# VHH binders against Putative potassium channel regulatory protein sup-10 (sup-10): the designs that were tried, part 20

Target 1, 283 residues: Putative potassium channel regulatory protein sup-10 (sup-10), of Caenorhabditis elegans (q17374)
Amino acid sequence: WNSKRSFFIPDFLGSGDGTPKSKTESVIEERMEYGRMILLVCNKTCAKHRSDIPLWLKEFNQKKGYQEPETITYYYHTYRQAVSFIDTNETDVFPNLIYFIGVKRVVFNGDVNIREDVNDWIASLDQLILLEPRVYEDLNVILSDTSNCSSKYLLLADRPKCPQPSWSIVARIAQDHGIQPVKIGHPLDGLTHVLLYKRMPYLSEASCHLSVLLYENSYSDFGDDINPLVVSDWITTLLPLEEGSCPALFETYWHPIVDELTELQQIFYSAELEISERNKRPA
Short names: E, the ipSAE of ESMFold2; O, the ipSAE of OpenDDE; V2, 0.75 times the mean of E and O plus 0.25 times the DockQ between their complexes.

## First folded at step 11 (VHH; framework vhh_sonelokimab_d1)

Design T6 (at its last look DockQ between E and O 0.65; V2 from the best seeds 0.00; counts 0 for: pae E 18.1 > 2, grease 24.4 > 24.2)
Fold by ESMFold2, look of step 11:
Structure T6 (fold): chain B 283 residues (1-283), chain A 123 residues (1-123)
Amino acid sequence: as target 1 above (283 residues)
Amino acid sequence: DVQLVESGGGLVQPGGSLRLSCAASGFTFSDYTVGWFRQAPGKEREFIGAISEDSGYIYYAISEKGRFTISRDNSKNTLYLQMNSLRPEDTAVYYCAADYLGWRYDSAEYDYWGQGTLVTVSS
């Protein structure tokens, strides 16, 4: 009731007619909460494809060195009746493949019999382009670049003491929405730490996760309770529907990014941080 | 003997495109992160971007977002840089580099370096 997130069930999850969920629908729903999958859809027995596709996918994941939940998982479905996760207007050739991530669904339109076609399709869907700021100025530029109405960034971290295993899935979802994912390394040096929290003072320094959407010289903190479906819902909720102008943001969820720090401010806040960090050390 | 050999540099007009290649030999290319750097006259060597051994992660310097595309072909032991919308300030010697254990911006930290290829953007 007082959750800081809202959740939109993707329109392809649910029959809408009151029938019980199929096993396939339950699998999709479960996996979209943390990861991604490829579904083999058949209108008859697909013995060859049911043997080949999972093998090709396993080899793809192994070559990439992926671990759960970043692996692309596999499931099959025999199409016998209308189901919510198959749109017959999009899926007119069987057997076929459907890729699921977050609330997104992508139908394969190549030749399922050809390994190279399937692998090339998977590789194109898998590509993740990250920015990884290494120095203070890199992050400063990112924070200052959002006054452009088309520039959107999602800041993310994954730390050993505070793991976010789905961060790469979340990054891919952001990328799919035209949002540039940015991987923040930890621990931050003193100036970078000051920059992050003084330019975005509504972020909680107590939170061990970092997931912050930047747009229109403003930021919105996703907090600790993110998963791929939550991220998809937040993106559609937080970003205005209108393209081509600088539409107003919901002030309830967005805070302004503070102007660039002056040299004096950097010195003062860095000293303040150093004192604070020393006071946390054991006696 | 390890070699990285850049090619594809030359003279191009502003707004043009250029595709650089880096051919690798003498090491297991598919085990290395590879990247592109550039150095304009009188300036420090500047990181452009890098691509992991399996192409799963691609990293770019912020200034190059959207104009440059890095790719690799492990079957040909080759790294590529596609540069679009070139500007006179892109004039520099472009270097490829390979690093076995990860990502480094500092040129002293990459394991292997090419000799460079000159890109000149002017009319």
Scores: ipSAE 0.000, ipTM 0.187, lowest interface PAE 18.1, mean pLDDT 79
Fold by OpenDDE, look of step 11:
Structure T6 (fold): chain B 283 residues (1-283), chain A 123 residues (1-123)
Amino acid sequence: as target 1 above (283 residues)
Amino acid sequence: DVQLVESGGGLVQPGGSLRLSCAASGFTFSDYTVGWFRQAPGKEREFIGAISEDSGYIYYAISEKGRFTISRDNSKNTLYLQMNSLRPEDTAVYYCAADYLGWRYDSAEYDYWGQGTLVTVSS
């Protein structure tokens, strides 16, 4: 299901109406796939800003240590005609900045002439609050907390052997949707590993990437495709629009989280894991 | 000399709040991920949370269930831990730590540690 789904195009990009897109709109669509972008919008030449903003952004990226695809990219648009990504009711002052992260669009409300203001603005939007369960108890609490339909989690992993370059973008998207991003650290200890896959038995241990949405004591595996647009689409599709609602979940997309493991189960499965790992060791 | 000095600990009633501070000196504070740990008597040191150099990332242990908030002020070389809705089980020595490499959860990876400040939650 997830691998064949079309990319979600945000409504503000005029998706589906057949209207010709500007070059900038096309660039936004293209870069939204895996990246973040600051768009400078001017109604004049804006020579100063065209020089300053890219420089400031470059410095920001360097300071953050961002590398592709996490690098916040830059683009410039001359506003002379109505475009889908500019709402004149939202902003009529130019030059201005728009920050795109996934499907999120944020218009700058500060002074574009002040480096600190721009940096603070980007930094605020860039902030990410993560949970990092590395022990059995922590992960168990997260999984059990999903019994509360107000609690939503997105499990993400960034393995050194299987990097997920877009995990942070996806995490931010989740955060924006009121979903708590959870970074699963690797390697996990044996018991924590057992917990992860025994309480969510349909997760493949062989899978490279981890992208799992937790909601209503259930989980949905997004698979290896962690494209920010796709994940955003999935989140929007799978979760209710109304906060606090606990609708019935579609069994096609959701699997129940298995109950907590008994002590006996913990011992048994841990032992099983140990045996399996020993067998995988080259003689 | 590198120093991390925790302050703000003390006796508090259940349900109360406490704000801990960690003052750093002797190193470039803004270059380090900094975090909070605690150790209760007879228990292992446990991770509370950490905050990246520029506060771009904040990491929490799930056990805190949103009761604790970590922040930092690089201009003051200070790390903060706001603790709300305190419980007796929160009684512990609280430590601040700094890590240049940004290993948040693993205490073994932190470069510098404070002496700790005792927080006692009791009626």
Scores: ipSAE 0.152, ipTM 0.632, lowest interface PAE 1.7, mean pLDDT 86
ESMFold2 (binder alone), look of step 11: mean pLDDT 81; pTM 0.829

## First folded at step 12 (VHH; framework vhh_sonelokimab_d1)

Design U1 (at its last fold request DockQ between E and O 0.81; V2 from the best seeds 0.00; counts 0 for: pae E 4.6 > 2)
Fold by ESMFold2, look of step 12:
Structure U1 (fold): chain B 283 residues (1-283), chain A 125 residues (1-125)
Amino acid sequence: as target 1 above (283 residues)
Amino acid sequence: DVQLVESGGGLVQPGGSLRLSCAASGFTFSDYTVGWFRQAPGKEREFIGAISEDSGYIYYAISEKGRFTISRDNSKNTLYLQMNSLRPEDTAVYYCAAGSPYLGWRYDSAEYDSWGQGTLVTVSS
């Protein structure tokens, strides 16, 4: 019954001192299941910040054109007693801001009273660096690049008819774990299609989405219907705790990436695909 | 009249660094995705990378990963390209370009409506 993992509840929400879950903990759990949030933490009344911060976030989201779940959401908490999601060793100045995404939290280390400091912090948290392969050779290089055990990639692709609205949140979570997100456009050209499915034969060609973690010349398919919290848990489970020595991967979760296709294999499989696609056209 | 003007090109030795700038005018710079392309003699225009209107997304071609960094300063209406570890094959005319935030393929030069006239970078010694 342990062949399929249950998703992981973040340490900062599920275990504190055994006290019942607060309203704030419930809100954090809900928001982290699909998106991200900034929490304003006050140890006394902070009426000005409770007015200013949500306005600044609203304007940030509007400027970006974000829609749910990409929107950075807002909540506030008055700190009066120990709670699991606040560590006073990390959050030693009040009022303060805490950013939550996946299983991660980031404490603001600037001046909450200065809009520019807060906006710059939010902008740095918001930044997503993507690789966007232009030609099949770019992707071929990515598939081969993990053999030195230092590079990790998450391949992401949607089909137009089944968009995954959390793709950018999943990409941000990967980035936070040192994994380079790679955005692949659909439809795939014939050679790119051949490359993916012949080099990674355990992927389903029928899937609407592509969500594939690459590491150590191996891949693990996240499948179609994943949420950000599950992705966070999956990543922490699949990747070794310490890198740099090419640690062994469990074959239950990881499959080897097939060696690069020879020119003759590329020609052969591309022709095979062309024939198959021709036979699928309507009469 | 929309205008993009590249600067900072020149002659540099292999292994060196160079910072290119692209000054924008005649449009609201912060509303546009902007990017860098280059064209070496006898070759097609090549995508380097692009950055969204407020730097929420940064896109790179895989071959330039790690050596080149794209940034923008919307208060100065300027796009930047920091190039490190330059090689002779980086010799090209470098162009900045602007397009809708809804670009379909950022590496596709046809998706960009506004272009600079280019700045020459020569890596040789």
Scores: ipSAE 0.374, ipTM 0.757, lowest interface PAE 2.8, mean pLDDT 81
Fold by OpenDDE, fold request of step 14:
Structure U1 (fold): chain B 283 residues (1-283), chain A 125 residues (1-125)
Amino acid sequence: as target 1 above (283 residues)
Amino acid sequence: DVQLVESGGGLVQPGGSLRLSCAASGFTFSDYTVGWFRQAPGKEREFIGAISEDSGYIYYAISEKGRFTISRDNSKNTLYLQMNSLRPEDTAVYYCAAGSPYLGWRYDSAEYDSWGQGTLVTVSS
């Protein structure tokens, strides 16, 4: 199967030319805010596909055990007029499928009659590759790697006390933008926590959610507003469009990552932590 | 009996590539998260990566920096580890592991119930 990926900028993000939105466009905008969807596009009635595709998708979601917001939703569009989400240069064959996540769209351009092909396509879009750092040294590698402007990371916390139901969607959005999602435990162990915050002192400790974009030896804390569309917008706004470019970063959005901690510093902070912990223990 | 059997280890030169396989038997492979660990002499066992039951999630240790790729074929009950750009520090015994669905942290060896005997990978000039 052939998959073409492009960015779709919803009108509500300021890309609108004032033209009336189709119902489908409105649905896409609404669903993109929190989730992801597959759109069946037909230029005719496509009765069979309208039956098969949602069924296959339902089965896929069930097999994956997806619930909101992870569920891949379904919608149908009869293509009769030009719409913003269909580029005739990308596809002119219908019926076809379009996958929407964040501000990204992916056109299937495969055989929509073959269940396996559709499933494989969905699976490929759904696959998520995560890094899981265990200790500070792991995080240090990540932080140090940001000296290369081609290396981008999104730190996402796993906090049982602060659920992030959309983290997987956000992670996928990041992945789709060439950003490596990193799943970190939160709270971190005491030492890892201390050392991490020495490297990134302006990280919010009060925030329930941890979502931090790492780029060019800098970090941007997204705070508690972990909406997939918002994150997508941040990514597109904060990062250069051209890969490999290392633009100057705005200080309003980015904080510098503090230089790598020396062994002595680490020892010092470790000792300090130990002392503090001892002092907190009730006699 | 649950069995995991690693294969594909051997001697390789620095910069070389190697593909490890882990053949699973005695359990429903497709229901388990499986992963790779390695242990160098005198060092602790180190997490490499893991892959969920349906390959929907792949987890990697940071240290691999994209050199290693984990995949699985449930139809063959086999886990794979593609290793590229091998370095002397990659010399270790590589272990395949299987854990129950819904593992906690994949890097935690305690989450895995079954282990292979390991296959030796030696990277040297």
Scores: ipSAE 0.882, ipTM 0.946, lowest interface PAE 0.3, mean pLDDT 90
ESMFold2 (binder alone), look of step 12: mean pLDDT 79; pTM 0.816
OpenDDE, look of step 12: ipSAE 0.682; ipTM 0.850
ESMFold2, fold request of step 14: ipSAE 0.205, 0.053, 0.207; ipTM 0.661, 0.591, 0.664
ESMFold2 (binder alone), fold request of step 14: mean pLDDT 80, 80, 80; pTM 0.822, 0.819, 0.820
OpenDDE, fold request of step 14: ipSAE 0.876, 0.857; ipTM 0.947, 0.933

Design U2 (from U1 with A61R; at its last look DockQ between E and O 0.75; V2 from the best seeds 0.00; counts 0 for: pae E 4.9 > 2, grease 24.5 > 24.2)
Fold by ESMFold2, look of step 12:
Formats: C-alpha cells, sequence, structure tokens
Structure U2 (fold): chain B 283 residues (1-283), chain A 125 residues (1-125)
C-alpha cells in the first residue's frame, strides 16, 4: 500500500497555507539539510547580543574542535510579524535563542545576557552518547535487545572510503527521538560481518554506508546518501505512535531480525565468507 | 609529570552503587579524551566507556549500558564513573586513562598514553 517514499514530508517548515517563505525560513531549511544552528531572535535592535552570541558560539565550536557540518551555526532574525518558526507561547521574551536540528526546535528558557546560562544550554543540547561495539557479542546483544519494544537503535558508520559528513548530526537526531546511536567500524571483521548480514539479510553488502534503524526485533535500512532532514522524516514516519508497549509495525518498511546464530551456524557462515572473499580476489 | 589517580573504590553489596573519581594533573585535562577500563584477576583489561574533551561525545561498551554513567568536570580536572545496580561480576580493578583527541578506537587500550594505578571495587555480600 504505502511506500517509505510516500510518507516523507518535503518541507518541514511549510504548512501549505500559501504564504511565501521568509528569508529566515529559507536559511533554516538550507542549513537543516546538513547541520544545525542557533537563531538569535530580536524584536528591536539588540546590538550587544548580535555581537556577543556569534562570538560565544564561535568559541564553543573551537573549544569542541568541531568542523563543518558539526559546528553550531548562527543566524539573526528580527521578529516583526508572525512566522512559522516562532510560537509566541514559547518565545514571549526578546531577545531569545532557538536551536534547530533536523525538524526539531528548542527555545532557550534562560537569561540570554548570562553567558553561563547560554553555555550550559548549548552544552546540554550538544551531548552525544554513542555505543561502540568492539566484538561480535556486543553487536549480537544490540540486535537481540529490541524485543521489549522500548529499545531503539540506529546503526551508523563513519569511515574514510565512504564519508558521511553529517553522521554526528544524524546521531544527535536519533538520540533526540529516544534512539540509541551505535557507531560501527568498517570494514567489519569476519564474525561481525557474518552476524550483521545473516541476521539482517535485506541489507546490501555492496552498500558503502550503514544506516539501519532497529526496533521491535525488526530493522529498516535508511540506505545511502542520507541527510538530517530525510532522517528526521524517516524516523517520524517509520516509528508508530506510542499508545502501547509494542505497537504494530508496517511490514512494508520493516524486516524481521533473524534469530541469534547457533555456534555451528557461526562456524559455517564464517567459513563460507572466507571462501567467498577468496573467490573475489584477483588471481 | 602526567598523573591520573583513581579513588572511591571499596566493598559494596550487590545492587548497590559506587562513584569513582579520577583526578588528573600534569597536563591540560580538557584537551584529552579520557576513559574507564577495568580488569578482573586473570582477565584482560576491558573498556567501559570514554568521554571526549568537554563532553561532546560519550562512548560506552554495550555490556554496561544503563548501569554506568561517565562524566567529567574540566574545572576540577576530574573524570567520574557512577556505577549502579552493581553485580559480583563487576568486581575488578578500575583504571582511568587519557589519550590523544585523535584516537582511532576508544575501546582500544593501546590508543591511551597515560594510565592510573587503579582502584579496587569489590561487589560481595
Amino acid sequence: as target 1 above (283 residues)
Amino acid sequence: DVQLVESGGGLVQPGGSLRLSCAASGFTFSDYTVGWFRQAPGKEREFIGAISEDSGYIYYRISEKGRFTISRDNSKNTLYLQMNSLRPEDTAVYYCAAGSPYLGWRYDSAEYDSWGQGTLVTVSS
């Protein structure tokens, strides 16, 4: 019935109400395709904040050693009329700050004049908790851990042959949705390779990237060339509304994770992989 | 001189909690990735987790998910490990370690240049 393409939202800021996008909406949309930003919103001239905030952000990014697109970028908006990205129930004092990542926005609820309040807020938004499986059993536990319907994982690889420059942004978006990002090394060692593709046989071994959502003993492959807006849309579309402990998944988007391999299967498939890899070598 | 000194170890009952500290001196703590490892008698040193300079990234091995929390306070040059729901299997010497911000793999102990002497945690009734 519905394909995964049918559920993607093409414009996260637009509502289709016919109003043209402002310059600020266009900047937000452009930057959310690869990164994240903080918007300073003023209803009057706020010269001190327009000088201070970008400097504080620059120093934050430098202290972290961030490079594009991981840096938190800056933009300024003068609020004169209603716009789609400001809810006056959330942003009733000016000047104020709004953080954007993917399709999410977070309004600052502290004192913009106090650097430590702003710094603490940015630090809380920036923290990324990753799992790094070292051995086959680490990954095996992750693949088996979604049966309780509370655990969600996003498997990601960031490697030199197939750079995914927004991988850390994608990981942060997943984390914001209660999904645990997992950083996977490539190339995989023998047993880990076998486990990944035998337990998830619909993944393509030819794919250079790894971006796989795990939930409810099932997986959904995001494929190659993902970006933060697309990932946000996929997560929102693929995960059911949580009105229970184990909501049903659409089988057209989700494939079951195969049961744990027995010891004999591990031996057999590891040998099979070694033979297959030898046959691909030039003579 | 680079020094890392663990503290807070001791005897604790199963199901209990313990907070380890690692005091750093002799280097610019905020420029380093720091992490926790442990080693039970007769076993290899195993990775628990690591935290980047200024806490932008926190890494864990899956086996400790949800029970252990790593944090750092750069103003005090201190790394912390909060351990909850402790089990007898957690009995080990716990080490803190510091490595280059350009580590290849955080779980690889060979990537870390500086190590503490360790603090013993014993989980037993």
Scores: ipSAE 0.193, ipTM 0.646, lowest interface PAE 4.9, mean pLDDT 81
Fold by OpenDDE, look of step 12:
Structure U2 (fold): chain B 283 residues (1-283), chain A 125 residues (1-125)
Amino acid sequence: as target 1 above (283 residues)
Amino acid sequence: DVQLVESGGGLVQPGGSLRLSCAASGFTFSDYTVGWFRQAPGKEREFIGAISEDSGYIYYRISEKGRFTISRDNSKNTLYLQMNSLRPEDTAVYYCAAGSPYLGWRYDSAEYDSWGQGTLVTVSS
């Protein structure tokens, strides 16, 4: 995969048809490449909301301890003309809030004057459900579950020296697409390590990051240099839109997950790993 | 004194549902990550799931899609475990645990400072 596909434009933003983009559209496009944002939309000055909303968001981020790129950013738009990211059939009340992440936009349907309502809304959007496989058996179950084409997973891992700052955003994007994010810790125990790379033999052990989509007993490695917008593009490209669909996969992008390891294989490969690690130790 | 008290356990038939509750007292519940563990006879204690202090993160060990759901109500100082489609292999003592939200893996029992007495769940026909 070319992880530097920087030309992806979300569907709700104008296509490169030569129509002039609003400044706000450009900002949305720029920020969504690596992060997420809440947009205040007003059809008048709305000075109070311009003061309150960014403050509430700041407090939210602080309470969560968010840093870039995980921080929910803020922007303001005066709605005076039609723009691609506002659907008048969906939103006819102003001021209002719109949340942007990946290729997704979510319009607030609560009372923008009530801090608690806004906070609850943001919290709901921010919630992340993760699987954390601890041992060989847990990960093995996840890999094996992919035989069901209704089961989709995104494995995410980093190393202390190779942090993946956008992993939580990517995880949320996956979640929004019905993909279960799986956080893998490093270092892995020997047997779990063996499982990961023997059942997915084309994964690079030298990579700093692990970003692997699991689907239909196959896996696709996104590589080390991924951003939220690119991940959104890959997900929409690689996976069917309809849930439960099991289309044929493109071999160019997908590798088969190898069958479960026998006990003998587990022993053998674990021993091999141990020897390899021993040999890497400086004398 | 820090106290966690599980309730809701009992006998249930396969395919049935059960909701466990854990009532917390003696500490600021909303400042802690809380989780569920279980231990079957003759087996090691195993992680089920955890939920961060503000419910921003929910962690699961198991891949059973939607079978188990963890939630919390900080206003009630209560942790919940909704269990659906129960199986005989789910028979165990279920424990509530509380720990500080420090960096670490929530599946590690060592990360939790407080434990309940447990509630027995028996899944049998």
Scores: ipSAE 0.568, ipTM 0.810, lowest interface PAE 0.7, mean pLDDT 89
ESMFold2 (binder alone), look of step 12: mean pLDDT 78; pTM 0.816

Design U3 (from R2 with A61K Y115S; at its last look DockQ between E and O 0.71; V2 from the best seeds 0.00; counts 0 for: pae E 8.7 > 2)
Fold by OpenDDE, look of step 12:
Structure U3 (fold): chain B 283 residues (1-283), chain A 126 residues (1-126)
Amino acid sequence: as target 1 above (283 residues)
Amino acid sequence: DVQLVESGGGLVQPGGSLRLSCAASGFTFSDYTVGWFRQAPGKEREFIGAISEDSGYIYYKISEKGRFTISRDNSKNTLYLQMNSLRPEDTAVYYCAAGSTPYLGWRYDSAEYDSWGQGTLVTVSS
């Protein structure tokens, strides 16, 4: 499962039918792999906007304290001919802004001359809703909630020793797909640790990164080799397009979430963990 | 003096909705993460949700997700809690809190908040 899947090419970037890609299309494709981008599109020189927009974006990034790959990057395109990422039915006003994240494209519909409007738009796209289970009960509720096929979660862990720099981008992608991102903090307390790995026994405790999709009382581990495009591809491949649908999971990539731990199991496994940890300490 | 003042509490029927407000004063509201907690009689105070300084991050307790919505208006120094589909078990004193925790810090722990309101009582009863 850790093998690199072929990158899903968004529909708006054309099919590999041999049609020459514009430079901008190539840039979009490249940057979507690990990050996100705002594209200024002009049909004229747009000297003012070419100056203002990147400045505003820089200020936004700075205020947020973003670093790569979380930083919203900037690019400029002169619209002179039809390109795949511009739908003239969707937008006919230039200059304009387009936001790219994962396989998603969002066209700005505000006034590009107003800093506040642009900032508000970026802020709205940037907003992330997170769950942060710290204790056994919280995580247990999340895992158990997956029995409802309408509930979708993406568990993400960012450890100091094993940073996941793209987690926030991945989280946003998940959010855009109606998947609730869940931030797992480490270290976990003993019982919460036990819960995580006993209810999902095929998760590797040795893995630095945790990227786990929860759906239909099952889980799929994305492994360590993840990027925004890969995650987008997996989400679109593994999950139904229709909200609330509960199709059978035919993919071999899904494992069942084990039932809730009994009190006895909690005690037993916690004790076992403690012993194991003690034994790992050099005498 | 730092002040947080909750309002909007009261009696509501099951299935009803209520919007709480928290008015902040005495500090730069936009520099703080703010959140909502509640405490039912005889129970521990529990986290509901929090929202970062610029609303970039919103945190929820899983049990309240979907029913409760947290938002803030920094221009008005006000925190909001929209509660829908209220249940008798939602009966509690609701508190707003403010903390200067790191941007991506944990928000569940009440110890991370420096300032608290007096609370507003919400009673859900038929």
Scores: ipSAE 0.674, ipTM 0.847, lowest interface PAE 0.5, mean pLDDT 89
Fold by ESMFold2, look of step 12:
Structure U3 (fold): chain B 283 residues (1-283), chain A 126 residues (1-126)
Amino acid sequence: as target 1 above (283 residues)
Amino acid sequence: DVQLVESGGGLVQPGGSLRLSCAASGFTFSDYTVGWFRQAPGKEREFIGAISEDSGYIYYKISEKGRFTISRDNSKNTLYLQMNSLRPEDTAVYYCAAGSTPYLGWRYDSAEYDSWGQGTLVTVSS
C-alpha cells in the first residue's frame, strides 16, 4: 500500500470528461479535503435563508466549541442548471440543504423554514460515538474482535506534538461506513505499546500517529497523511464487497494481526521495552 | 453545593433491563461532560461511558458494546444509563460523575471528573 496522497474525486463532483469545475464544485472539493460543509441550494432569491442558515450554523459551532476543521462550514449555490452534486430525485424542493463529508452527501428531509427541524438534523449528523479503551484488556479485545468478520475498527490517535487536525472528520467518515472509531491515548503505556507493535508488527514505531483499520483479524496502516477524501478512498478500496461471512481481503493491503500474547510474553516484552528505554537515558 | 444523585438501581434477573438516572444540581449541568462508572465487590472502579455536554460525543468502554446506552437531558439536568441483557457480572455499585474540563483529557480517566455521586447498587441474580 502506498501512503501517498490520493487524487480520488467523489462521483458527485465533476463529470470526469475534462469539463472545467464550477466554483461550487471547487469549494466542495476543497472543503472535503479536511472538513465538512452544509450547502444552501436555492433556485430563486433566498434572502431569509441566506441570512438565517449561516447564523444558525455559526451558533451551532460556537455552542460546541468547534474550530476548523471540525466546524460545519457554509456555502450557497444558486441552482440554474444541472450539476453533478445535485440529484433532482433527492433534491426536488428548493430551498434545501445538503450536508457533505468525505464522499458522502445527505439531503435535508425536513422543513428548511423551521429552525428546530434544521437544528435537529444538524445535531443528528454531528453525533460521534467513540470507544476509548481504558486498559490493555480493552484494546486486546478490540484487536481480537474482528474474527467473525462482523466488526470493523479504526484506531486513531492525536496528540499536540503530531496533530491530525481532521481526526474527528475521519472518525465520522469511518462511522458512516459502519466502522467503529477508537480513540487511543498518547503517550502509550508500556503494556499498550507492546500490545500494538507485537500484535501488529508492520506498524511504524517511528510515527507519532496511529491510524489503523482493523477487519477480519487483519490490519491496514493508513500512514501519516490522512485527509477525509483519502480515508474515503482507502475505505472503499480496502474493504471488499460483502460476499459472505468472511470475504477475501487483498493481501497487498492487509497484514494479519498476531495472536493474543500470553501472560509471560506480555511480562517479557514490557520488561524488554523498559530495559531498552533505561539504556537510552544517561546514567 | 454540587450534587449528583443516582437512582434506579435494584435487583434484576439475568437478561433483564434497568435504567439508571443521575440528577444533577448546584452547577451548570449543560457545561460539563458526564459519565458512568461502576465498582464490583473487591474490584477497582471501571469506566462505562461518558457523554459530552451537548451530546455530540458519546464515549464507551468497548467491553460494554451494544448493551449499554448513555444519554442526557440538559433541560432536566439528568444523565441516564440504559442497561440491557444484564448478566451477573454486571452486579456493582454504579456512579455518575461530572468533569470540570469537558473538552480536554480522556473520558475514561477518573481524575478528569470533579464531582461524583454516592452510587446506586445494581444486583443481577436469579
Scores: ipSAE 0.012, ipTM 0.482, lowest interface PAE 8.7, mean pLDDT 79
ESMFold2 (binder alone), look of step 12: mean pLDDT 78; pTM 0.805

